# VHH binders against q9vm92r272to629: the designs that were tried, part 34

Target 1, 358 residues: q9vm92r272to629
Amino acid sequence: LEERMAFIEDYQQTQARSLLLYVREHQPAELISENGTIFSTTLDFALGKVKKMVRHAEHYSLDDARIKPPTPAEIVENQTFMVQSTDVLKSNAKFKVSEKVMAEYARLAGLYLDQIESLRPDYRWDGSRNLWILKPGYQSRGIGIVIRSSLDDILQWTSNNQNKKYIVQKYIERPLLIYRTKFDIRQYMLLTITDTKVSIWTYRDCYLRFSSQEFTMDDLRESIHLTNNSVQKRYKNKTNRDSRLPKNNMWSLDQFKNYLRIMGAPDGSWSKTYNGFKQNLVAVVMASLDETELLQNAFELYGCDFMLDEHYNPILIEINSTPDLSPSTEITARICPMVLKDCIRVVVDLPKNPTAAT
Below, E stands for the ipSAE of ESMFold2; O stands for the ipSAE of OpenDDE; V2 stands for 0.75 times the mean of E and O plus 0.25 times the DockQ between their complexes.

## First folded at step 7 (VHH)

Design k14 (framework vhh_8ghr_2; at its last look DockQ between E and O 0.21; V2 from the best seeds 0.00; counts 0 for: placed apart)
Fold by OpenDDE, look of step 7:
Structure k14 (fold): chain B 358 residues (1-358), chain A 127 residues (1-127)
Amino acid sequence: as target 1 above (358 residues)
Amino acid sequence: EVQLVESGGGLVQPGGSLRLSCAASGYSISSGYAIGWVRRAPGKGEELVARISPSSGSTSYADSVKGRFTISADISKNTAYLQMNSLRVEDTAVYYCARDTYTETGSWELIYPFDYWGQGTLVTVSS
C-alpha cells in the first residue's frame, strides 16, 4: 500500500513535470485558444508541485518512505490536475489564457524544470508523455514487459497481476538514438567474492542492440521500444529503416566507436560512457550489498543494459543475472564465448596466480 | 584515506641487491586486498613484477624476475616488501607499490575496489 501510494505520488509529480516540459517546448501561441478548456490553475498546480519537489530535493530525501497520504482536498486537486493535464498532453487541449500570460508560464516552467533537473539529472531523460515500463521481477528477455502511460492502467495492471511482482520504472522518453533507432548497450559485469572480499569487474568489450523499427513515441509496441534480441528476432526490420543500421540489429564496440567518429562526437566520448558504466555499477552493487549476506567463494556474471543520453551519459536500465550468452548473431557469437572464457581467468587463474591476466 | 608510500630505491651495481618497502595506511593489508609492485622503465610500459595477497600469503611473479625477486608482507607493520637480488641493468625503473594492479591489461577490469598507487621509488642499476 505504501509503495502504491509512493508510486502514485511519483506519477503525479512526473505528470506535473511533463506538463511543464510540454509548455516549455511549445510556442505560447500554439498552447492557447479563446475557446480553451484548460485554465491557468492547472499550470499553477504544476508549478507548485515542481516547486515542492525542488524544496524536498534540497532539504529532504525524496524517498518513498516520507510520502504522506494525501488529504481529501489534495486528492480532489490531484484528480482535477490529472484530468486537465492529460487533456493537454494527450488530446492537445488548449489553455484559456492570453499569449502573454502563457509566455510567462513557459518561462516559469523552464526555470522550475531547470532547478529540479539540476537536483535530479535523471529527470532530463523524461519526455512529456509520462510513460512507465512494467517489468516482471522474475522474468528476463523482455517477457511480459509493458509500457503504459495511464495511471489507472498501471494500477489496474498491477492489481490484476498480484501474484506477480512487478517492477515499475519510468520509461526513458528521450534516449540517444542512432539513425532514429533505439539502442542499448550490453555491458558484462562479474562479481567475485573471495574471503569476504567483494570485487566488481567489467568487461572491456561490449555490444549494442538495436530495435528493428524506427523510434517513435506514438507507437508503444515492443518492436519499437525493446532492444532485446529475444524480442527483436521476431520482427522484420522495417524497410524504411536507415540502411546503415545492421541487419542483425547489433554493433560491436568498434563499430560504435567508428560511428562516434563519423558523427563527430567529442574525443573521449566512449571513455566517458564506459566510466559511467563503472560508476553506475559500483553504486548499484554497493547499494545491494548492504542488504545482502555475502556468500563466500562465489561469482556471478551479469548482463547490464545501458541507454545513453545526448551527452553520452549512460543510463542503467537493467541488470540481468544469468544473461543470455547464446551465439544468436555474429556479434554475440564472438563476444559471449570470450566473456565466458575470460571469466575463468578471473575466477580460476587469478586466485592461483595473482599476476595472471584477466 | 588509503595511502601507499614506497621507499628503498637507489643506485646499485649489476648483481647487487635492494629491498623496497611499501608502507600502507588507511587500511589493513590483511583485509583481503592484494599488493603489487609495478615498474615503469623509460620508454616501456608498466610491468607487474610481483603481487602478494597478505591475507593468504599467496604470491606471484613476472617471469622476468622469478628467482631473483621476493615479495613479502608484514601485517604487523602494515608493510609490503620487495627483495630484489641479482639486479640487472634492465631492472632499472621506477617501482610503484599498488593495490590490485593486476587488471590493467586484462579483458576484465577491476572497478571495485579501486586500486591505489604510491608515488614510486627509482631503482637504477648501473655499472
Scores: ipSAE 0.571, ipTM 0.855, lowest interface PAE 0.4, mean pLDDT 90
Fold by ESMFold2, look of step 7:
Structure k14 (fold): chain B 358 residues (1-358), chain A 127 residues (1-127)
Amino acid sequence: as target 1 above (358 residues)
Amino acid sequence: EVQLVESGGGLVQPGGSLRLSCAASGYSISSGYAIGWVRRAPGKGEELVARISPSSGSTSYADSVKGRFTISADISKNTAYLQMNSLRVEDTAVYYCARDTYTETGSWELIYPFDYWGQGTLVTVSS
């Protein structure tokens, strides 16, 4: 029940931010009508929610972190807000306020969003659609993953599958695109464990995986949004696809670096991105070690999936403990065997010969 | 000899602020090695709190401190800083300044543990 209540609160907070983002993205005149059906109290509620989120983020150590059941009055307020905000975001319903009043709400929306985004920079990846991705908790390789926007649909889905484990995560609405196409980056990580230490290694090479279709949030099908090769190999590329994209839907790191150069990306953009990969991976591993007892004298190879934001900042999506290393393209036919061979150098050769190449 | 010396720790109330300093000697912080702050709570493991690459200016933070902590570097003083705001009881820890492991020429890069560490400075957040 605590997990369900925590998700419902998270969804409602995200809806409030989505509404304020929508207001910030539009001119006040676009949002209003004399015959509008949406009251200004909906905006007041959204502003209040975000203000509370700012206070909680600033004073987390002073507040009780547990999720509290809402009062009956709070339930009614939340329900009213959810109905009205959904009508705005999904049905283009208009506010019944003057343009002057709407302009003031737009100013406040910008102010409050700037405050919370300064405390939670990852919120800058969100859009106004309140989309969530539902993943089976066991190794999925893209199987059974769905994207949903409706709170009721999400709750119904998890209820219908009560004995199945699902992870519900906020969908990244603003990924970096290459030629209007979504991609991710497969980064390998090696964890080596000895009696004295845990060591974290990253592979210097990686590869990109592209969707077969152009990116749009108006169509949530897997051929657009799930960049796994095991998913995408079942689909044909769009017939009018940009010819600069790879036919096999993969780029080597060298191809990506060349793309960055021709697009005029700032010098050091890849090194900044890769440094971000390192920071993310160290943080996750160190947090996980506190919660587990690892078998000593072991190693584990992980496949880590990253997206980038519009500023080339990495977004860690998933760490796969059983990565598929089957060669499926000329890219994976080269890199996957090399990852395994070089892993042996770290695990076997380096302990026997400290001068061995890694 | 590369040395890192932390300072600025102490006792502070919840909601308060501290600024930690990491004075480097034996190398220039402009030389391209990243500097990180790592903390150990009593009886707990390590957490990489923040990292800065002084040459590129890029920074990264643990989720637990994003929006509250800011890492920076002053090349002229050969010193890195961690500004800690809105401190919480769970921020109580020994804070270590550390420098990146030398990057190897092979295909795998060792990214943790760091190869140079300071002696640590204690931060206690308590009312």
Scores: ipSAE 0.411, ipTM 0.711, lowest interface PAE 0.7, mean pLDDT 81
ESMFold2 (binder alone), look of step 7: mean pLDDT 80; pTM 0.806

Design k15 (framework vhh_8ghr_2; at its last look DockQ between E and O 0.22; V2 from the best seeds 0.00; counts 0 for: unsure alone 63.8 < 65, placed apart)
Fold by OpenDDE, look of step 7:
Structure k15 (fold): chain B 358 residues (1-358), chain A 127 residues (1-127)
Amino acid sequence: as target 1 above (358 residues)
Amino acid sequence: EVQLVESGGGLVQPGGSLRLSCAASGFTFSSSYAMGWVRRAPGKGEELVARISPSSGSTYYADSVKGRFTISADISKNTAYLQMNSLRVEDTAVYYCARDTYTETGSWELIYPFDYWGQGTLVTVSS
C-alpha cells in the first residue's frame, strides 16, 4: 500500500514536470485559445508541485517512506490536475490565458524545471508523456514488459497481477538515438568475492543492440521500444529504416566508435560513457551490498544494459544476472565466448597469481 | 587516507639507469593489493609497466620493459620500487605508482576497489 501510494505520488509529480516541459517546449501562441478549456490553475498546480519537489530535494530525502497519505482535498486537486494535464498532453487541449501570461508560465516552467533537474539529473531524460515501463520481477529477456502512460492502467495491471512482483520504472523518453533508432549497450560486469572482499570488474568490450524499428513515441509497441535480441528477433527490420544500421541489429564497440567519429562526437565521448558505466555500476553494487549476504569465494557475471543521453552519459536500465550468452549474432558469437573465457582469468588465474593478466 | 608518493625520476641518457620509489601510506602491503607502475608518455595512453604482489612476490612486466626493468617491494617499508636499466628514449614518460592497477591488456578491468595513484614522477631519457 505504501509503495502504491509512493508510486502514485511519483506519477503525479512526473505529470507535473511533464506538463511544464510541454509548456517549455512549445510556443505560447500554440498553447492558448480563446476557447481553451484549461485554466491557469492547472499550471499553478504544476508549478507548485515541482516547487515542492525542489524543496524536498534540497532539504529532505525523497524517500518514498516519507510520503504521507494525501488529504481528501489534495486527492480532489490531484484528480483535477491529472484530468486537465492529461487533456493538454494527450488531446492538445488549450489554455484559456493570454499569450503574455502563457509566456510567463513558460518562463517559470523553465526555471523550476532547471532547478529540479539540477538536483535530479535523471529527470532530464523524461519527456512529456509520463510513460512507465512495467517489468516482471522474475522474468528476463523482455518477456512481459509493457509500457503504459495511464495511471489507472498501471495500477490495474499491478492489481491484476498480485502474484507477480512487478517493477515499475520511469520510461526514458529522451534517449540518444542512432539514425532515429533506439539502442542500448550491453556491458558485462563481474563480481568476485574473495575473503569477504568484493571486487567489481567491467569488461572492456561491449556491444550495442538496436530496435528493428524507428523510434517513435506515438507507438508503444515492443518492437520499437525494446532492444533485447530475444524480442527483436521476432520482428523484421522496417524497410524504411536507415540502411547504415546493421541487419542483425547489433554493433560492436568498434563500430560504435566509428559512428562517433563519423558523427563528430567530442573526443573522449566513449571514455566518458565507459567511465559512466563504471561509476554507475559501483554505485549500484555498493547500494546492494548492505542487503546481501556475501558468499565467500564466489563470482557472478552480469549483463548490464545502458542507454545514452545526448551527452553520452550512460543510463543504467537493467542488470541481469546470468545474462544470455548465446551466439545469436555475429557480434555475440564473438564477444560472449570471449567474456566467458576471460572470466577464468579473473576467477581462477588471478587468485593463484595476483599479478596475472585479466 | 591512502597516499602514494613517487620519487627517483629525472633526466638520464640512453643506456642509463634510474630507480623509482613509491612510498605508500594509509594501508599496508598485503595479499589484497597489487602495486604497479604505470607510465604515460606524451601523446600516448597509459601503459602498465610492471606489477607486483608484495605479499607473494609475483611480478608482471610489460613486454616493452621485460629484461630491463625490475619491480620490487619492501613490505617493512611499505615501499615499491622500479629499477630501470638500459633506458631508452621511448621510456620517456611520467611514471605513476598505483595500487591495484589494471592491466591495460586485460579484458577485465578492476573498477572496485578503486585504484589509488601517485602524482607521478617524470623520467626523461635524452641524449
Scores: ipSAE 0.567, ipTM 0.850, lowest interface PAE 0.4, mean pLDDT 89
Fold by ESMFold2, look of step 7:
Structure k15 (fold): chain B 358 residues (1-358), chain A 127 residues (1-127)
Amino acid sequence: as target 1 above (358 residues)
Amino acid sequence: EVQLVESGGGLVQPGGSLRLSCAASGFTFSSSYAMGWVRRAPGKGEELVARISPSSGSTYYADSVKGRFTISADISKNTAYLQMNSLRVEDTAVYYCARDTYTETGSWELIYPFDYWGQGTLVTVSS
């Protein structure tokens, strides 16, 4: 229940940021009408919410990590804000204010967003749609994953699904696209355990997986948004898809490097991205080891999924403990056997404990 | 027996500088070993701050310190250094010197852990 209340608060804070992003993305004249139904108090609430987020992120004497329930008055204010902001974001409702007043709100929105984004750089990945992805706890291979925007839908979905444990994560609304198409990067990682010490290995090759459809936020279908092969293999590519995209929806790393060169990415962009993969994976593994019991001469192969933002910054999406190594394309037919063969070479070198004679 | 001893930590103002030293014993810097600095801030996990490969001269820096920190090694003194400039409050941490044995098998690259670690030295950045 405490997790549910924390999510509701996070959703509402994200709605406030989404409204301010919407205001920043539009010209003031586009947002107003003489017959508008939305008043400036909705903007005042959003600005106040983000200002409180900035203060809480900076303040030493803030409450502990547990979320506090809102007062009854705050519940009413939040509900009013949620209705009004949803009308703006989902139904294109207009503000009933002068253009001069709206321009001042746009200026303040930019200021407050810059402040919170300096404190939380990951917020730069958000858009104005307040989208969330719902994943079953142990079914992350694309099975049962949905994307939702409505708070009520999210809460009802998690309540109705038969004791399944759902993970609710903010959807990354601003992914890097290649020819208008979403993709992720499959990076392999190997953990080996010797003498109670864990070693982390990354594979120097990887591959990209593309959606079969063009990216749009107006349609939340899995065929657009879930790049997993297990999902995409059930769909046909869009008619008249960009011919530069691979028909089998996969690129090798060399094909991606060539794309980066063609698009004029700074020299060393891949090296920076790959170093980011390594750093992200080390951080996650180190954070997890506190709760892991180590076994001598053990190993685990992982499939790690990354996306990139518009600036080529890596975003770790998921680490899969049972990666599919079956060849599904000519790309995986080359890479997957090599990963496994090289994995065996690493494992053979694991040291043995000395044994006493019986 | 391999030992790493850090020194040079302490209290410094924001914008100030410190130089950390790591004296190594039980081995000599060579093409078979690299040196690194790892830090752990209160309530946070470990971060690889910098790494140097003495044989190639190659260096690595975390994005959080790039342009501000410089790793170096003096083979004759068997000592690695971390020059920390333009220090920020967020750089407050315990800094560990570590040895990394270069290892590659097939296309797998060993990225962590380092095989030997020092005791750590505290760096506090406060006004």
Scores: ipSAE 0.348, ipTM 0.642, lowest interface PAE 1.4, mean pLDDT 79
ESMFold2 (binder alone), look of step 7: mean pLDDT 77; pTM 0.782

Design x1 (framework vhh_8fcz_2; at its last look DockQ between E and O 0.20; V2 from the best seeds 0.00; counts 0 for: SAP .684 > .668, placed apart)
Fold by ESMFold2, look of step 7:
Structure x1 (fold): chain B 358 residues (1-358), chain A 126 residues (1-126)
Amino acid sequence: as target 1 above (358 residues)
Amino acid sequence: QVQLVESGGGLVQPGGSLRLSCAASGFTFSSYAMNWVRQPPGKGLEWVSGINSGGGSTYYADSVEGRFTIIRDNDKKMVYLQMTSLKTEDTAVYYCAKDTYTETGSWELIYPFDYEGQGTQVTVSS
């Protein structure tokens, strides 16, 4: 399957970036030992891989930069790199080089990472663990979602579940946390279609959903990493959880804005975030419309899930075409009915009365 | 009736500078935060910068921070975007807009872009 070949290349490229991030974020003395088992060729390979990614991202050619099967020599080089880099990242294996040489590699790693991150801003969200999330396809309702780091495990998992469609997506390793706890933001979006023209609407209210437990990448359980309410309501909040977090694991938008003020977040952080929601959603919808047959005079409500990075940039995680609108907390009891009522104003009242509120 | 008229665009070389202007009328300008947004060729609308009603707080998309400066003059009902160190990826039609981020509780149309003016073209090319 060509899809598997593309994923394997993505995984290997991500491993190279993970190694360079690891080198960048440690002092050179921490990475070396006279008894080290890892040679500088592993770093040379990672740097070369990222340099190739930078060159590919800069070109405008219509050649498509097609994915080609690797040569036997490339397969061996990739396998050697994967083993060596995994020993560094998973087992804290040390490089057998001088501190001066390691410092130069750290400088180069930073340079190349800055280059690729300027071209691919989403790479700034990656860490050194090469984590991937595996979701069941169109039935992704929180059931059967797993997080894995091993290429072999991911490929075996797909072999064990051949009769199920799946999505393999890079896991966001550097999310913004509130009181050491992962959260996402549920943002509603409405599509309306009139005279074969699509209109995209966002709701000017939203809410945050928190995990019941502190965030750690050392434990990949769903109770830590899947923040949707359907999953989290099955779990009790851990006793060491910060008491400032809501007991029902939800914040209103006003509570989030107040948190931003208390923490001294940069002025306009919410404005930056919300404008980013709009930009992300328009881009995704427009990219999808070429592959979708539109029904005239239709509308559809979506639940969109975002995380934030440390600079309050939104990270679109998922667009759910069947969002749960059941009131589960005082917050959803207010917002969900209002979202539905305001849909009527958009669909029925606004086209007949342009001055009607939406 | 709300009106926003953008001007000041043009053709510049990479590394060059431009200052965009937006003349506002038909609303109490000093009561509203204002934004610049842009539409690159063949792409959707991108938010660029915002400024609060008093002018004391400014915010920028990561791609333009450090290169662009948003300024307002409430007496003249003007908002400006000072652009420096321009790059080819800054090529777009630029629009100004009244900000809605402090409003809650209803649907906001975000596409098609419901903007008041025709925008001003900025082209960055050798």
Scores: ipSAE 0.450, ipTM 0.716, lowest interface PAE 0.6, mean pLDDT 81
Fold by OpenDDE, look of step 7:
Structure x1 (fold): chain B 358 residues (1-358), chain A 126 residues (1-126)
Amino acid sequence: as target 1 above (358 residues)
Amino acid sequence: QVQLVESGGGLVQPGGSLRLSCAASGFTFSSYAMNWVRQPPGKGLEWVSGINSGGGSTYYADSVEGRFTIIRDNDKKMVYLQMTSLKTEDTAVYYCAKDTYTETGSWELIYPFDYEGQGTQVTVSS
């Protein structure tokens, strides 16, 4: 129940941000109409909500444990806001305000969004659709993953599947695309525990996975939004997809680097990305260590999936234990055996000889 | 210390050819992809060509595709750029650039590199 309430709050907060983002990204004249049905109170509500978020982020932990049940009045206000904001975002409802007033709201929206995004950089990846991804907790390889925008749908989905533990995460609505296609990067991580010391290893090679379809937020099908080979192998590449994309929907790191060069990416973009991998993974692992009893003389291989933003910052989207190492493509046929072979160096050779190559 | 020394530049007429060379030292040359980049006058650095560590894969900017050829000799630790059908637009200082990371996967705890040589001037003028 508490988790549910926390989620609802998060969803509503996201909706507020989404609305403000929408307002920021459009010209004031495009948002208003003399016959508009949306009142300024909706914007006031959104601004207030985001302002509250800023305060909490600055002074308080946004921990779900601190979320109090809303009052009846708050419930009504939230409901009203949700309806009105949804009408704006989904149906292009217009505000009944002057252009000048709308411009001011846009300015404030920008200000508040900048503030919250400075405190929560991950909110920069949000769009205006308030999408969420639902993942089964026990399943891998994209099985049972759904993307939903409706709060009711999400709640219903989780209610109908009570026997299944679902993880609900904010969907990244503004990822970096390659030729209008969604992609992620599979990065391998090896954890070794020796004498209660945890070592984190990253593999210097990685590969990209593409969706078989062009990216669009207007269609939430898995073929478009999931990049897992297990999912994509079931679909044919769209004929109108860019011809520069690989047929097997995978790139090597070299191919990606080449792409970056072609695109004129800043020098060091990959370094930035890779360093970001390391930073994120270390952070995640360290966060988990406090909760985990460490086994001595153990190792585990992980497949870590990252998306990128427009600045080539990595976004960790998933960590998979016992990742799929099947040679499903020429890319994986090359890298997977190498990863396995090289694991031996770290796990077996290195302990015997600290100077051994890894 | 990583060292890259470019040579082979010069003045050439349009339609002419030049071969650039880059001598590499200070790192395991055969483990890294190599690149040629150039900086035209008054413009930013632009990528020209790349070659993977083994030399089996080559990449080119659209502007030079079909005209330039990148080759490497891992034994000599050299990378070359054969330029043909040179155009005035090819006028630039050319630099050899090492990739930051090795191509062949290995496990590491932490890794970064950046290096720029002095470059070699290529001038295409009638």
Scores: ipSAE 0.594, ipTM 0.842, lowest interface PAE 0.4, mean pLDDT 89
ESMFold2 (binder alone), look of step 7: mean pLDDT 82; pTM 0.844

Design x2 (framework vhh_8fcz_2; at its last look DockQ between E and O 0.17; V2 from the best seeds 0.00; counts 0 for: unsure alone 64.7 < 65, placed apart)
Fold by ESMFold2, look of step 7:
Structure x2 (fold): chain B 358 residues (1-358), chain A 126 residues (1-126)
Amino acid sequence: as target 1 above (358 residues)
Amino acid sequence: QVQLVESGGGLVQPGGSLRLSCAASGFTFSSYAMNWVRQPPGKGLEWVSGISGSGGSTYYADSVEGRFTIIRDNDKKMVYLQMTSLKTEDTAVYYCARDTYTETGSWELVYPFDYEGQGTQVTVSS
């Protein structure tokens, strides 16, 4: 019950941020009407919610916070906010305020969003649609993954599928796109474990996987949003897809680096991205080791999936403990065998010759 | 053998400045990229900054860019971290680390770094 209540609170906080993002994205005149049905109290509620989030984030290193069940009055206020904000976000409902008042709300929205995003950088990836991705807990190779926006639908879905142990994550609404198409980056990670020592390795090569269709948030189908090969191999590329994208929906790292040069990305953008992979993976592994018993003299290979934001910062999406190493394209036919061969060098050849290639 | 010795930590007020030093010995210093990493109290290890063996390329975590400067002196076998505009969030033990030798194979060692020192404590408190 505690996890369910925590998710409901997270969803409601996300709705408040979604409304403020929507206000930030539009001209004040576009948001108002003399016949508007939405009053400024909806904006006041969203601003207040985000301000409370800022105060809580500022205090986490000093003291813990606990939540309480809402009072009946708070339940009504939350419900009213959810209805009114949904009308704005999904039905283009207008605010009944002057343009000058709306402009002041837009200024405050920007200010509060900047504050919370400086404290929670992951919030920069959110949009205004309050979308969540639901994934089965076991390896499903893309089967059973759904994207939902409705709180009731999410709660009902997880209740109807409790045996699958679904994980509910905020969907990344603002991924970096290449030629209007969503992609991810498959990065391999190796853990090597001795008696008491863990070492974390990242592979210097990787590859990109593209969707078969152009990105849109108006259509939540898997062919658009799930970039893994097991899903995409069931779809043909749409005819309106940019012709510069690869027909086999994969790029090598060299092809991505060439793209970065063509687009005028700042010098060192790949180095920044790769260092971000390292930082993210170290953090996740170290957090997991507190919960995990180490096996002596072991190694484990992981497939790590990243997206990028507009600044080429990595967004860790998933770590797969049983990555598919089957060749499916010329790119995977080259990389996957080499990943395995180089693993052997790390676990076998290094003791024989410390200068040997890994 | 290989040794890295950090120094220069201390207690400082928010907005203040501090310079960390790392003395390296036991290896061809100019052949290795060098890093600063930190561990805040009760939190995991966080990469701060890196510098190439030649000193021609420098890299910074977003949280410190514009406030911290990494510098190396290959003649003296020293690496420095010049810290300005310090915040309470910068409180941590700071470690100097040698990166993996660049003529290795396709796997890059990310953790632990090839060698790490004992660290130096930085405390930013009002």
Scores: ipSAE 0.299, ipTM 0.655, lowest interface PAE 1.3, mean pLDDT 80
Fold by OpenDDE, look of step 7:
Structure x2 (fold): chain B 358 residues (1-358), chain A 126 residues (1-126)
Amino acid sequence: as target 1 above (358 residues)
Amino acid sequence: QVQLVESGGGLVQPGGSLRLSCAASGFTFSSYAMNWVRQPPGKGLEWVSGISGSGGSTYYADSVEGRFTIIRDNDKKMVYLQMTSLKTEDTAVYYCARDTYTETGSWELVYPFDYEGQGTQVTVSS
């Protein structure tokens, strides 16, 4: 119940940000109408909610444990806001305000969004659709993953599947695309534990996975929004997809680097990305260590999936224990065996000889 | 210390050919992809060509595709750029650049390097 309430709050907060983002990204004149059905109170509500988020982020923990049940009045206000904001975002409802007033709201929207995004950089990846991804906690390879925008749908989904533990995460609505196609990067991580000392290893090679379809937020099908091979192998590449994309929907790191060069990416873009991998993974691992009893003389291989933003910052989207190492494509046929072989160097050779190559 | 030394530039007429060379030292040469980049007068640096550490993969900018060939000799630690059908727009200072990431496929905790040499002038003029 508490988790549910926390999620609802998060969803509503996201909706507020989404609305403000929408307002920021459009010209005031296109948002207003003399016959508009949305009032300024909706915007006031959104601004207030985001401002509250800023305050909480600055002074308080946004921990779910601190979320209190809403009052009846708040419930009604939230409901009203949700309806009105949804009308704007999904049905292009117009505001019944002057252009001058709308411009001011846009300014404030920008200000508040900048503030919250400064405190929560991950909010920069949000769009205006308030999408969430639901993952079964026990399943891998994209099985049972759904993307939803409706709060009711999400709640219903979780209610109907009470026997399954679901993880609900904010869907990244503004990822970096390659030729209008969604992609992620599979990065391998090896954890070794020796004498209660944890070592984190990252593999010097990685590969990209593409969706078989062009990216669009207007269609939430898995063929468009999931990139893992287990899902994409079931779909044919769209005929109108960019011909520069690989047929097998995978790129090597070299191919990606080449792409970056072609695109005129800043020097060091990959380094930035890779360093970001390491930073993110270390952070995640360290966060988990406090809660985990460490086994002696143990190791585990992980497949870590990252998306990128427009600045080539990595976004960790998933960590998979026992990742799929099948040679399903030319790319994986090359890299997966190498990863396995090289694990031996770290796990077996290195302990015997600390100067051994890894 | 990483060193890259470019050579082979010069003055050539349109339609002519030049072969650029880059001598590398100070690092495990075969572990790094190598690139040629160029800076035309008054313009920014642009990528021209790349070759994987093993030499198995080569890449070209659209502007030079079919005209330029990148080759490497890992034994000699050399990278070459054979330029043919040169155009006036190919006029630039050409640099050899090492990738900032190794291709060895080993487990590591940290790796980025960026290096460009002094360059070699290529002038294509009638």
Scores: ipSAE 0.594, ipTM 0.843, lowest interface PAE 0.4, mean pLDDT 89
ESMFold2 (binder alone), look of step 7: mean pLDDT 80; pTM 0.823

